# Designs tried in a protein design chat: miniprotein binders against q8wxe9r568to878. Part 18

Target 1, 311 residues: q8wxe9r568to878
Amino acid sequence: EEEITVDVRDEFSGIVSKGDNQILQHHVLTRIHILSFLSGLAECRLGLNDILVKGNEIVLRQDIMPTTTTKWIKLHECRFHGCVDEDVFHNSRVILFNPLDACRFELMRFRTVFAEKTLPFTLRTATSVNGAEVEVQSWLRMSTGFSANRDPLTQVPCENVMIRYPVPSEWVKNFRRESVLGEKSLKAKVNRGASFGSTSVSGSEPVMRVTLGTAKYEHAFNSIVWRINRLPDKNSASGHPHCFFCHLELGSDREVPSRFANHVNVEFSMPTTSASKASVRSISVEDKTDVRKWVNYSAHYSYQVALGSIW
Key: E = the ipSAE of ESMFold2; O = the ipSAE of OpenDDE; V2 = 0.75 times the mean of E and O plus 0.25 times the DockQ between their complexes.

## First folded at step 9 (miniprotein)

Design Z2 (at its last look DockQ between E and O 0.00; V2 from the best seeds 0.00; counts 0 for: pae E 28.3 > 1.5, off the site)
Fold by OpenDDE base, look of step 9:
Structure Z2 (fold): chain B 311 residues (1-311), chain A 80 residues (1-80)
Amino acid sequence: as target 1 above (311 residues)
Amino acid sequence: SGEVKTKTVKLKVEGMDSFWDARKILEALSKLPGVESVRVFIEDGTVYVIYDPSKTSPEEIIKAIEEAGFKAELVSVEEK
């Protein structure tokens, strides 16, 4: 059985402002991988939602791939695998290639402008220092302006959300508990439906709370890591923010560093090319009528949220 | 993103030997006034053209194909 699988993956990187999480800087890289099992040398054509093509394509009906994207994208800085006839592309914008057999390889990559006005969610973080007491609070809200969030029936989730709060090395000791089995990281208590305000928690032990997911110090990142499996949460009412809260009492005000973390790191994935809106419109294999064709879409986001000054 | 009404024109085109010939047809059709988007697909030796019927007639399509060096005969028109 002959098959061709196309994997389209966005990689979003950037820096966003505090508060409204406006995108200050971004980069979207889309990579297309091919895995084909085809007998003999088969010439293939890949059709994308290229603005320069605007759907002006020649395809067999059977080669038309279902797409939910109605947008056209501008491809920048296209790079191709050696199996692609670049001359054909430059002349006609047709992606013609002879795939490597039974080998997953990167067919091409390109850059695009971020297709959305906003990120899937906003993260507002407040950090306060009072003497030896440090408090960090974050509020996460889904963005209504993000297209994937507009229709609940067709909503595309953010998956494996990771929010990392860099911790000064001096504070690492405060997030470790001695247990009989060794040092364990302090874990957040989950309190669903809780609204965290500035609460003075009296106690020598750090307090972490989340309304959703988990939070703990992770040495690999030298950060408190707030992990959420999926956003939006199916069990949460729409419009209510998810919250992270951390309260730390240091031994003295001298332990408060002059410079605190000035950013939060955010990572997550989406099961669609939500960053570029890149779509495969067609896959053609020459002289073959019974080729199974698959397209997988994904996006990975990695960006920093500016926190501003400690107050 | 308004749903544009499209017509599918079924044409029998003679003289088309390769994908590139179909490309010539597509290029010719793309140059037609008012044509913003046109799809050409082939099924069982028949060439199909999907276009906005409000902007172009089947006759104009055929003429453009002929000017591109091919012979085209209208088989059927389907409205979607």
Scores: ipSAE 0.474, ipTM 0.804, lowest interface PAE 0.8, mean pLDDT 86
Fold by ESMFold2, look of step 9:
Structure Z2 (fold): chain B 311 residues (1-311), chain A 80 residues (1-80)
Amino acid sequence: as target 1 above (311 residues)
Amino acid sequence: SGEVKTKTVKLKVEGMDSFWDARKILEALSKLPGVESVRVFIEDGTVYVIYDPSKTSPEEIIKAIEEAGFKAELVSVEEK
């Protein structure tokens, strides 16, 4: 049978202030891909929630797609595949194209302003150095200002959350084991290591703890990576902070660099175009009325949280 | 010990008839280790000696008086 699938994907990148209070810099890029199985010379039209179209849409009822937002967005810097009639777009804001048959391709891309006031969660990181003793602690809290999180029963999840803490290569020996659950700080464990008698083996002991997910050194990133499958956590109260703790006792204070790192990297995905609020309002295939039409939405976030500590 | 524990012995001395006799007794006791002070009453022959009991005793004090040519009798000993 004949069908067309439209994939809409946001990519958010940026820099946020210490504690994730303020978005200092952001870029939102949205890409639209098409995969179609249509006979003949199929002429298609795609309707987006383009603010320059508001009040000027002409669609057949059969062309209307389920709405995902009531918002209208400004499309900046539109770039198109060669199959799109750009003159029609510039004159009428109609995205008119003849898709490649049975071949997934990028129809268009554009930039938007980030559509929310805040990110889905905040991250605060504190570091301290006392001689050869290094402590790092992070607190993650779900944001109340993110609109997708205003209804707990319909809250759109953050998936595959990854928080990366770059570390000097000299410290890798201290991270041979992944994190343990439950402890806020590792200071009590270090104190036991100073006792007479049998203690845990140096360098083989867990130095990291988390209250959710796991944290482990990953060579692919040259970083400690804190991984959380899904936020908000099903088993935690709303607003409950999730924590990462790291406590190191180095061989000397000469092993402490001038700074731990300038930033922490955060990545996650959401099953909606949460960054742009881009939405497909209509899909038309000229002279065909029996075409299966599918729309998929996703967002990927990748940003830095500034780490203002100087050792 | 930073504290010195002393005792006082009271003696009655016979044959002490003059100031010079009293001085002989005083001189004899001043040579005895452990004697801290000596008080002599010529009118009745009473002598009080404050001493360190780890270094001397009433018996040694009496002996020193006897070697000087006088007879002494113990009357009492008190701790200080």
Scores: ipSAE 0.000, ipTM 0.058, lowest interface PAE 28.3, mean pLDDT 79
ESMFold2 (binder alone), look of step 9: mean pLDDT 83; pTM 0.803

Design Z3 (at its last look DockQ between E and O 0.70; V2 from the best seeds 0.00; counts 0 for: pae E 5.6 > 1.5)
Fold by ESMFold2, look of step 9:
Structure Z3 (fold): chain B 311 residues (1-311), chain A 80 residues (1-80)
Amino acid sequence: as target 1 above (311 residues)
Amino acid sequence: SGEVKTKTVKLKVEGMDSFEDARKILLALQKLPGVESVRVFIEDGTVYVIYDPSKTSPEEIIKAIEEAGFKAELVSVEEK
C-alpha cells in the first residue's frame, strides 16, 4: 500500500523567571519531516493551520486530516527543501512538493510563537551559602494553567525530564557515587585521617535527595542532573510537589567562587503535542484516493530558569 | 460579539476540473469586496463563500465566478 507520514516537531527554547517561571524570552522552531512510499510521480500538497490561509482552502474531502486545534498560527521565516515549489508558496501559501521516495527528509522549517501562557510545570529553586556549607533545594509543581494538564483524558506527559544544576569545576571532587535504582541520601563523611597521616583536608561527601527520579553528577554536562522519566508521576498523589535537595560541605569558604552560574537548565519532551499548535489540516497526493496518511506531533523543550546566585 | 454578521453561500461550479481551475475561482472571489473566506472542493465543484452581506451578494459572487470562465449555480444561503 502507498503511504505518507508527516512528522511535526517543535523545539521550544527560552528563559523563565526564578519563582513562578514566567516566560521572559522564548523561541519556537518547527520542523516538518516527510516519509513517503508513493508510486510514480506524486505531487503532494500540505495544508497547515497557517493564518494567511484561514478559511481559504482548496481541498479534496478525502484529504482533510483530523485537526488537533482550532487555532491559526503565523509562520515566520519559512525555509524549504528544494522539492518545494517556493513560487507557489509565496503566491498562494500552498505547500506544493514532490517528496523524496522512501527517504525521510525535512520538508520545511519555520519560526512561531509558544501557544500557551505557562509551561507544563514550574521549578522553584532556593540556595544558601553559610561559610563552607552550600545547600540547594528545588520544588517542581505541575502547572494548573497548561492546557494538557487540565483534563486527564487529554493529558500529555513530559518525558525524560532533565534538570541540570551547573557545578563549578572546583567542586567536582565532592561527588562520589550514583544510584541506579532510586533516591539516595548519604551522611556527610568527615576525614578523620587529616589530624595525623594527611597533608590536606578535603570536604565531606554531599547529601543529595529526591522525592522522584534520580540525581547524580554527570560529567557530560558538568552538572548535577535530576532525571525524571515522566511527569505527572502516576504513583504520586495529585498535586504533590516533587523535591530535590543537595547539601555540600566545602573544604573552605574560599572555595566558593565569586562568579558562577545563575540558572538551572530544564529539558524534556512531550509526545503527541505541539508547542506552537502547528497542525496539519490536509494532505493531498495528486488524484490518488488510496494513500494512507499519518501525522505525528512532538515537542522538545530546553530552557533556563533564571536564579539569583546559586553557587 | 464584536464580529461582523456574515452569511455563507453554497455554490455548485461546473467546469472546474483541476487545481488551477479552483485557484482561478478562489482568486476571482478574493478580489470581490466583502468576501471573508472561500473553500473550494475540486472533486464535485462545491464552493463555500463566507461574505459580508452589506458589501456583496450571492449574485455578485456568481457573476465573479462566471467572469472567471466557469458556470455557477446557487445551492443555498445561510446565516453564519
Scores: ipSAE 0.093, ipTM 0.608, lowest interface PAE 5.6, mean pLDDT 80
Fold by OpenDDE base, look of step 9:
Structure Z3 (fold): chain B 311 residues (1-311), chain A 80 residues (1-80)
Amino acid sequence: as target 1 above (311 residues)
Amino acid sequence: SGEVKTKTVKLKVEGMDSFEDARKILLALQKLPGVESVRVFIEDGTVYVIYDPSKTSPEEIIKAIEEAGFKAELVSVEEK
């Protein structure tokens, strides 16, 4: 059975402000991978929602791929695999290629401007230092300005959300507790109904709390990592923020660095090209009528949220 | 930016037997003022044109196809 699979993947990177998470800088890289099982030499054409093409297409009805986006995108810095006829692309904006058989390869990549005004969610973080006591609080809210969040019926989730709070090396000892099985990282208690205010938690041990997911110090990142499997949470009311809280009592005020956290790192994935809005409009295989065609879409976000100077 | 109301015209084109023919039609239509997009289906000779009705008309579209050396018949006009 002859088949061609197209994987379109966005990679968003950037820096956002501490307040409303305004995007200060960003870039979106979209990669298109092909896996084909085609007998003989098969010339293929890939149609994208390229603004320079703008729906001007010569296509077979069977070659039209379903798309949910009506947006046209501007492709920047296009790079192609050697199997693509670049001359044809430059002259006609047609992506013509002879795929490698039975091998997944990157057909092309390009840059786009971020397609949305806001990120899928906002993260506000407050840090306070009082003597030897350090508190970090974060509030996560879904952004109504993000298109994928507008209709609950068509909402696209953020998956495998990771929020990382860099921890000074000096504080790492405070997040370790002796267990029978060795040193284990302190884990946050989950409290779904908690509004975290200034809780004077008296105690020598760090206290971490989250309303959703899990939080623990992870050595691999040298950070406290707040992990959430999916946003929005199905069990949470849309209007309430998710919260992270950490209270740390240090041995002395001398252990408080003048600057301990300049940013929070955020990563997550989405099962759509939400960053670029890149879409495959058509896939054509020359002289073949019975080719199964598949398109997969994904996005990966990785950005830093700037934190104000904690003085 | 005023949302320009576009219409879609469906045409049946005779004599379109190749990609080259389809390309000629596409190029001819793209030159017309008000044409936003053209989709050509070679297998059944169907052409869809999205256009600004204030700038062009189905008749002008047909004429352009004819000037390209083909015959076109109006099938339908739909509002977007």
Scores: ipSAE 0.167, ipTM 0.671, lowest interface PAE 1.4, mean pLDDT 87
ESMFold2 (binder alone), look of step 9: mean pLDDT 84; pTM 0.803

Design Z4 (at its last look DockQ between E and O 0.83; V2 from the best seeds 0.00; counts 0 for: pae E 1.7 > 1.5)
Fold by OpenDDE base, look of step 9:
Structure Z4 (fold): chain B 311 residues (1-311), chain A 81 residues (1-81)
Amino acid sequence: as target 1 above (311 residues)
Amino acid sequence: KTKTVKLKVEGMDGPSKEAFEDARKILEALSKLPGVESVRVFIEDGTVYVIYDPSKTSPEEIIKAIEEAGFKAELVSVEEK
């Protein structure tokens, strides 16, 4: 059976302000990969929601791909695989190519402006230092301004959410404890429904709590890592924040570094091109009437949230 | 604000190179019309969908443009969006 699979993947990177998580700078890279199993030489055409094309299409009915995107996108800095006829693209904006057979390859990549006004969720983080006591608290809220969050029936989740809080090297010892089984990292206790306020918990051991997911120090990142499998959480009421809390008692105030982490790192994925809104409108294969066509969409977000000075 | 007109172009039986070229000519002709937002040509049967601003163009003007390009078209339907 002859088939062609198109994978469209966004990569969002950026820097976000503290508080309302305004995007200070961003980069959206979209990459399109092709995997085809076609007999003989088959000329293919890929139709995108390119603003310069504006839905002007010559297609077969079978070539039309389902799309949920109503937006047109502006492609910037297009780069093509050698199998693409770039002259045709420059003249007509048609992506014409002869795919490599049975080989997954990057057909093209391009940049776009971020298609949304806000990120899928906001993260507010507060840090406090009182003598030798350090507290970090974060509140995560889904953004209603993000289009994928507007309709609960069509909501697109954030998956494999990772929030990393860089930890000074001198504090690493506080997140490790010796057990009978060896050295283990302290893990957060999950307390669903808890609202964490500024509570000074006096104790010799670090305290970490989360309302959702897990949190622990991970040496691979030199960070406390808050992991959430899926947002929004199906079991959480809409509008309530998810919280992370960490309280650390240092040996002395001298152990408090002059500089705390000035940012938090956030990563997650979405099963749609939510960053670019890139969409495959059509896939045509010359002289082929029975080709199975598939399109997969994804986005990966990686950005820093500024915390500002703790002092 | 926009309408969609469905047209049938006579003599377009695709897929073929000829049908594609004809479709290209039609697309080019229609894209120049004021108020036309998008044109989709189905080359297999010569069905043409045109999304347009009814304040700037009409089905009759669209048909005329196709005729000026050397083809014959018949109005099938007009839908409001």
Scores: ipSAE 0.480, ipTM 0.849, lowest interface PAE 0.7, mean pLDDT 88
Fold by ESMFold2, look of step 9:
Structure Z4 (fold): chain B 311 residues (1-311), chain A 81 residues (1-81)
Amino acid sequence: as target 1 above (311 residues)
Amino acid sequence: KTKTVKLKVEGMDGPSKEAFEDARKILEALSKLPGVESVRVFIEDGTVYVIYDPSKTSPEEIIKAIEEAGFKAELVSVEEK
């Protein structure tokens, strides 16, 4: 059977504050990809929730797609594949195109405003450098202000969460035989601001501990990477923080850099969600009536949590 | 606060470039009418739904605007939103 799939992917990037993770800077780039299996040349129309349309639609009932939002959004800096008639878009805000058959391609991209006031979780990090001792502690907590976290039955997970702590090249030797500690090896309830416990201060190997997921040094990122497969954690009580701890003893004071990292990198994906609230309202394929039509939404987040500078 | 009027516009029988152009003319005419909040045109049969502010306009004014654009429209129903 004939089929067209529209993939709407949001890419959030930005900078958030060190304490409450208030969004200081944000950018959302939305990419729309098409994969179609259509007989012959098929002229297609795609209708978005473009604010310049704002409910003024010309439609066939068969072309209507399920509504994912009541919001209308402003599309900035639209860029199109060559198969799109750009004059039609600028005149009518309808994306008119002839898709490449059986070939997934990027139909268009545009920028939008992030549709939430907060991110799905917050990350608080405390660092200290005393002599040759370096300590890093982080507390991760799900945010109740994010729309997908308000109803446990309908919440959408953050998947493949990666929290990266940049490591100066001078410290890499201390992670050559990294140990990985999961939440089961600690099995402790953690209050906000609490330390995991005392560490061994003798030796060259770091102590790294997490209450959820795993942590190890990853050369690909030149960072200690705290990985969590899925948030919120199915087996954890609502509202309690997930913790990361690292204690590192450097070989001498000469290995201590004059500056500590000024940020922590956070990256994760959210399936079936939209950071922009972009929505496909209609898909038309000439006058064909037996075309299967699919729309998928996903969001990817990559941002920095500010820590400030340490001299 | 708002109401929805359902209209039937004569002469639309299915998808065509002409039907899209006719629908565009209807949308343009109604966009000039104060109080019209949204317009949906179903080109397969000429059904038009208009959400409007009854303090600013009426189904009669909406039909008149469509007629001035060159199309004949019949009132089908009016519902509160």
Scores: ipSAE 0.433, ipTM 0.842, lowest interface PAE 1.7, mean pLDDT 81
ESMFold2 (binder alone), look of step 9: mean pLDDT 78; pTM 0.723

Design Z5 (at its last look DockQ between E and O 0.42; V2 from the best seeds 0.00; counts 0 for: pae E 2.6 > 1.5, other shape alone 4.159 > 2.5)
Fold by OpenDDE base, look of step 9:
Structure Z5 (fold): chain B 311 residues (1-311), chain A 80 residues (1-80)
Amino acid sequence: as target 1 above (311 residues)
Amino acid sequence: SGEVKTKTVKLKVEGMDSFRDAMKILEALSKLPGVESVRVFIEDGTVYVIYDPSKTSPEEIIKAIEEAGFKAELVSVEEK
């Protein structure tokens, strides 16, 4: 059976402000990978929602791919695999190529402007230092301004969410418990109903609490990592924030660094090209009528949220 | 299929034997006033045109095709 699979993947990177999580800087890179199993010479055409084409295309009905987006995107800095006829692209904006057989390869990449006004969720973080006591609190809320969040029926989730709080090396010892089986990182207690206010935590051990997911120090990141499998959470009321809380008692006020982490790192994925809104409108294979065609969409977000000075 | 309110105009076009001919048709249609986006797709020798019907009639489409050197006959109009 002859088949062609197109994978469209966004990569969002950026820096976000502390307050309303405004995007201060961003970069969206979209990569398109092809895997085809086609007999003989197969000239293919890929149609994108390119603003310069604006849907002005000729296709066979069978070559039309279902799309949910009505947006047109501006492609910047297009780079192509050698199998793409770049001259044709420059002249007509048609992506014409002869794919490598039975080999997954990057057909092309391009940059776009971020297609949304806001990120899928906002993260507000407050840090406080009182003597040798350090507290970090974060509130995560879904953004109503993000298009994928507007309709509950068509909502696209954020998956494998990681929020990383960089920890000074000097504090790492506080997150380790000596166990018979070795040093294990302290894990957060999950309290779904917890409203984290001014909780006086008594004790020398770090206390971590989350309303959703898990949180622990992860050495690989030198960070406390708050992990959430999926946002929005199906079991949580809409609009209710998710919270992270960490309380640390240091040995002395001298252990408080002059500069605390000035940012939080956020990563997650979405099963759609939510960053670019790139869409495959058509896939054509010359002289072949019975080619099975698939398109997969994904986005990966990686950005930093600025933290205000703790001091 | 996109969530765009468009009409599909089904036309039988005579003398269309190549992709090049289809390009001529597309070019002609894309230049029509009121046509911001037009998709031309072919199935079993029939040309389908998807466009915003708010400012363009099937008759105008046919005329444009004729001006491009082809003959067209309206088969059907469908809203999608």
Scores: ipSAE 0.333, ipTM 0.740, lowest interface PAE 1.0, mean pLDDT 86
Fold by ESMFold2, look of step 9:
Structure Z5 (fold): chain B 311 residues (1-311), chain A 80 residues (1-80)
Amino acid sequence: as target 1 above (311 residues)
Amino acid sequence: SGEVKTKTVKLKVEGMDSFRDAMKILEALSKLPGVESVRVFIEDGTVYVIYDPSKTSPEEIIKAIEEAGFKAELVSVEEK
């Protein structure tokens, strides 16, 4: 049976402000991959919501794909696999190609402007350094300004959320010593009664606590990593913040840098093209009517949350 | 502009046998002043044109298609 699959992946990168996470810098790159199993010489056409072709479409009715957005987007810096007729694209904005058979390949890539006003959630972080004691607290709140969060019945989740807190090199030996000498590793548990603001002193309290997910030091990133499988959390009140708390005891105050870190790294995925709003409007395989057609959408976000001046 | 009442003309075009033929029709119509959008259905020759009636007409749209080498017949006109 004949089949073509179109995989549309957004990649958001950027920098957001301390506290309210206003977007200070952003870059959105979209890659489109094709996997096809087609007989004969197969000339294919891909229809995107390209604003330069808005309302000017040539289709077979069976080639029309379900609409995922009403928006039309501007495609910047388009680059194509060699199987795409670039002159046709330049002259008519038609994406005409002969795909590689049974081989997943990148058909094209382009850049867009981030299509939302805000990110799906905000992360506020407070740090304090007193003598040899370092404390870090973060509050994560879902953003009501993000389109996927406005209606619980139509919510699109953030998946595999990873928040990385870089650990200065001066502190790494303390983490290794604790691990190597049989001291308990930096690991947090989801506790029903856990709260931030409890009275705690070194030696009697966990070094890390979270209200959702897990947190531990990960050598691969040289960071404390807070991992959350899915947001919003099904078992939490919509407005309740999710919290991370960490308390570190250093060997002496001379090992304490003047500041904790300049940023926190945030990564997650969404099963959508939320960053670009790119949408496949049509897929044509010559004039064939018996080809199965599939479209997959995803977005990956990777950005820095400033803790202070970005220098 | 949001106050102009555009119209949609539905045409049946004969002689359009391929995607390349449809591209010729779309190109010809895109050159007409007042044509806002063109949607071509290859399988049966149906063409929808949204246009500004103060700048063009179904007669001019049909003429442009005929100059491109195809025969067009008016099916309907709808305000929108």
Scores: ipSAE 0.330, ipTM 0.764, lowest interface PAE 2.6, mean pLDDT 81
ESMFold2 (binder alone), look of step 9: mean pLDDT 84; pTM 0.807

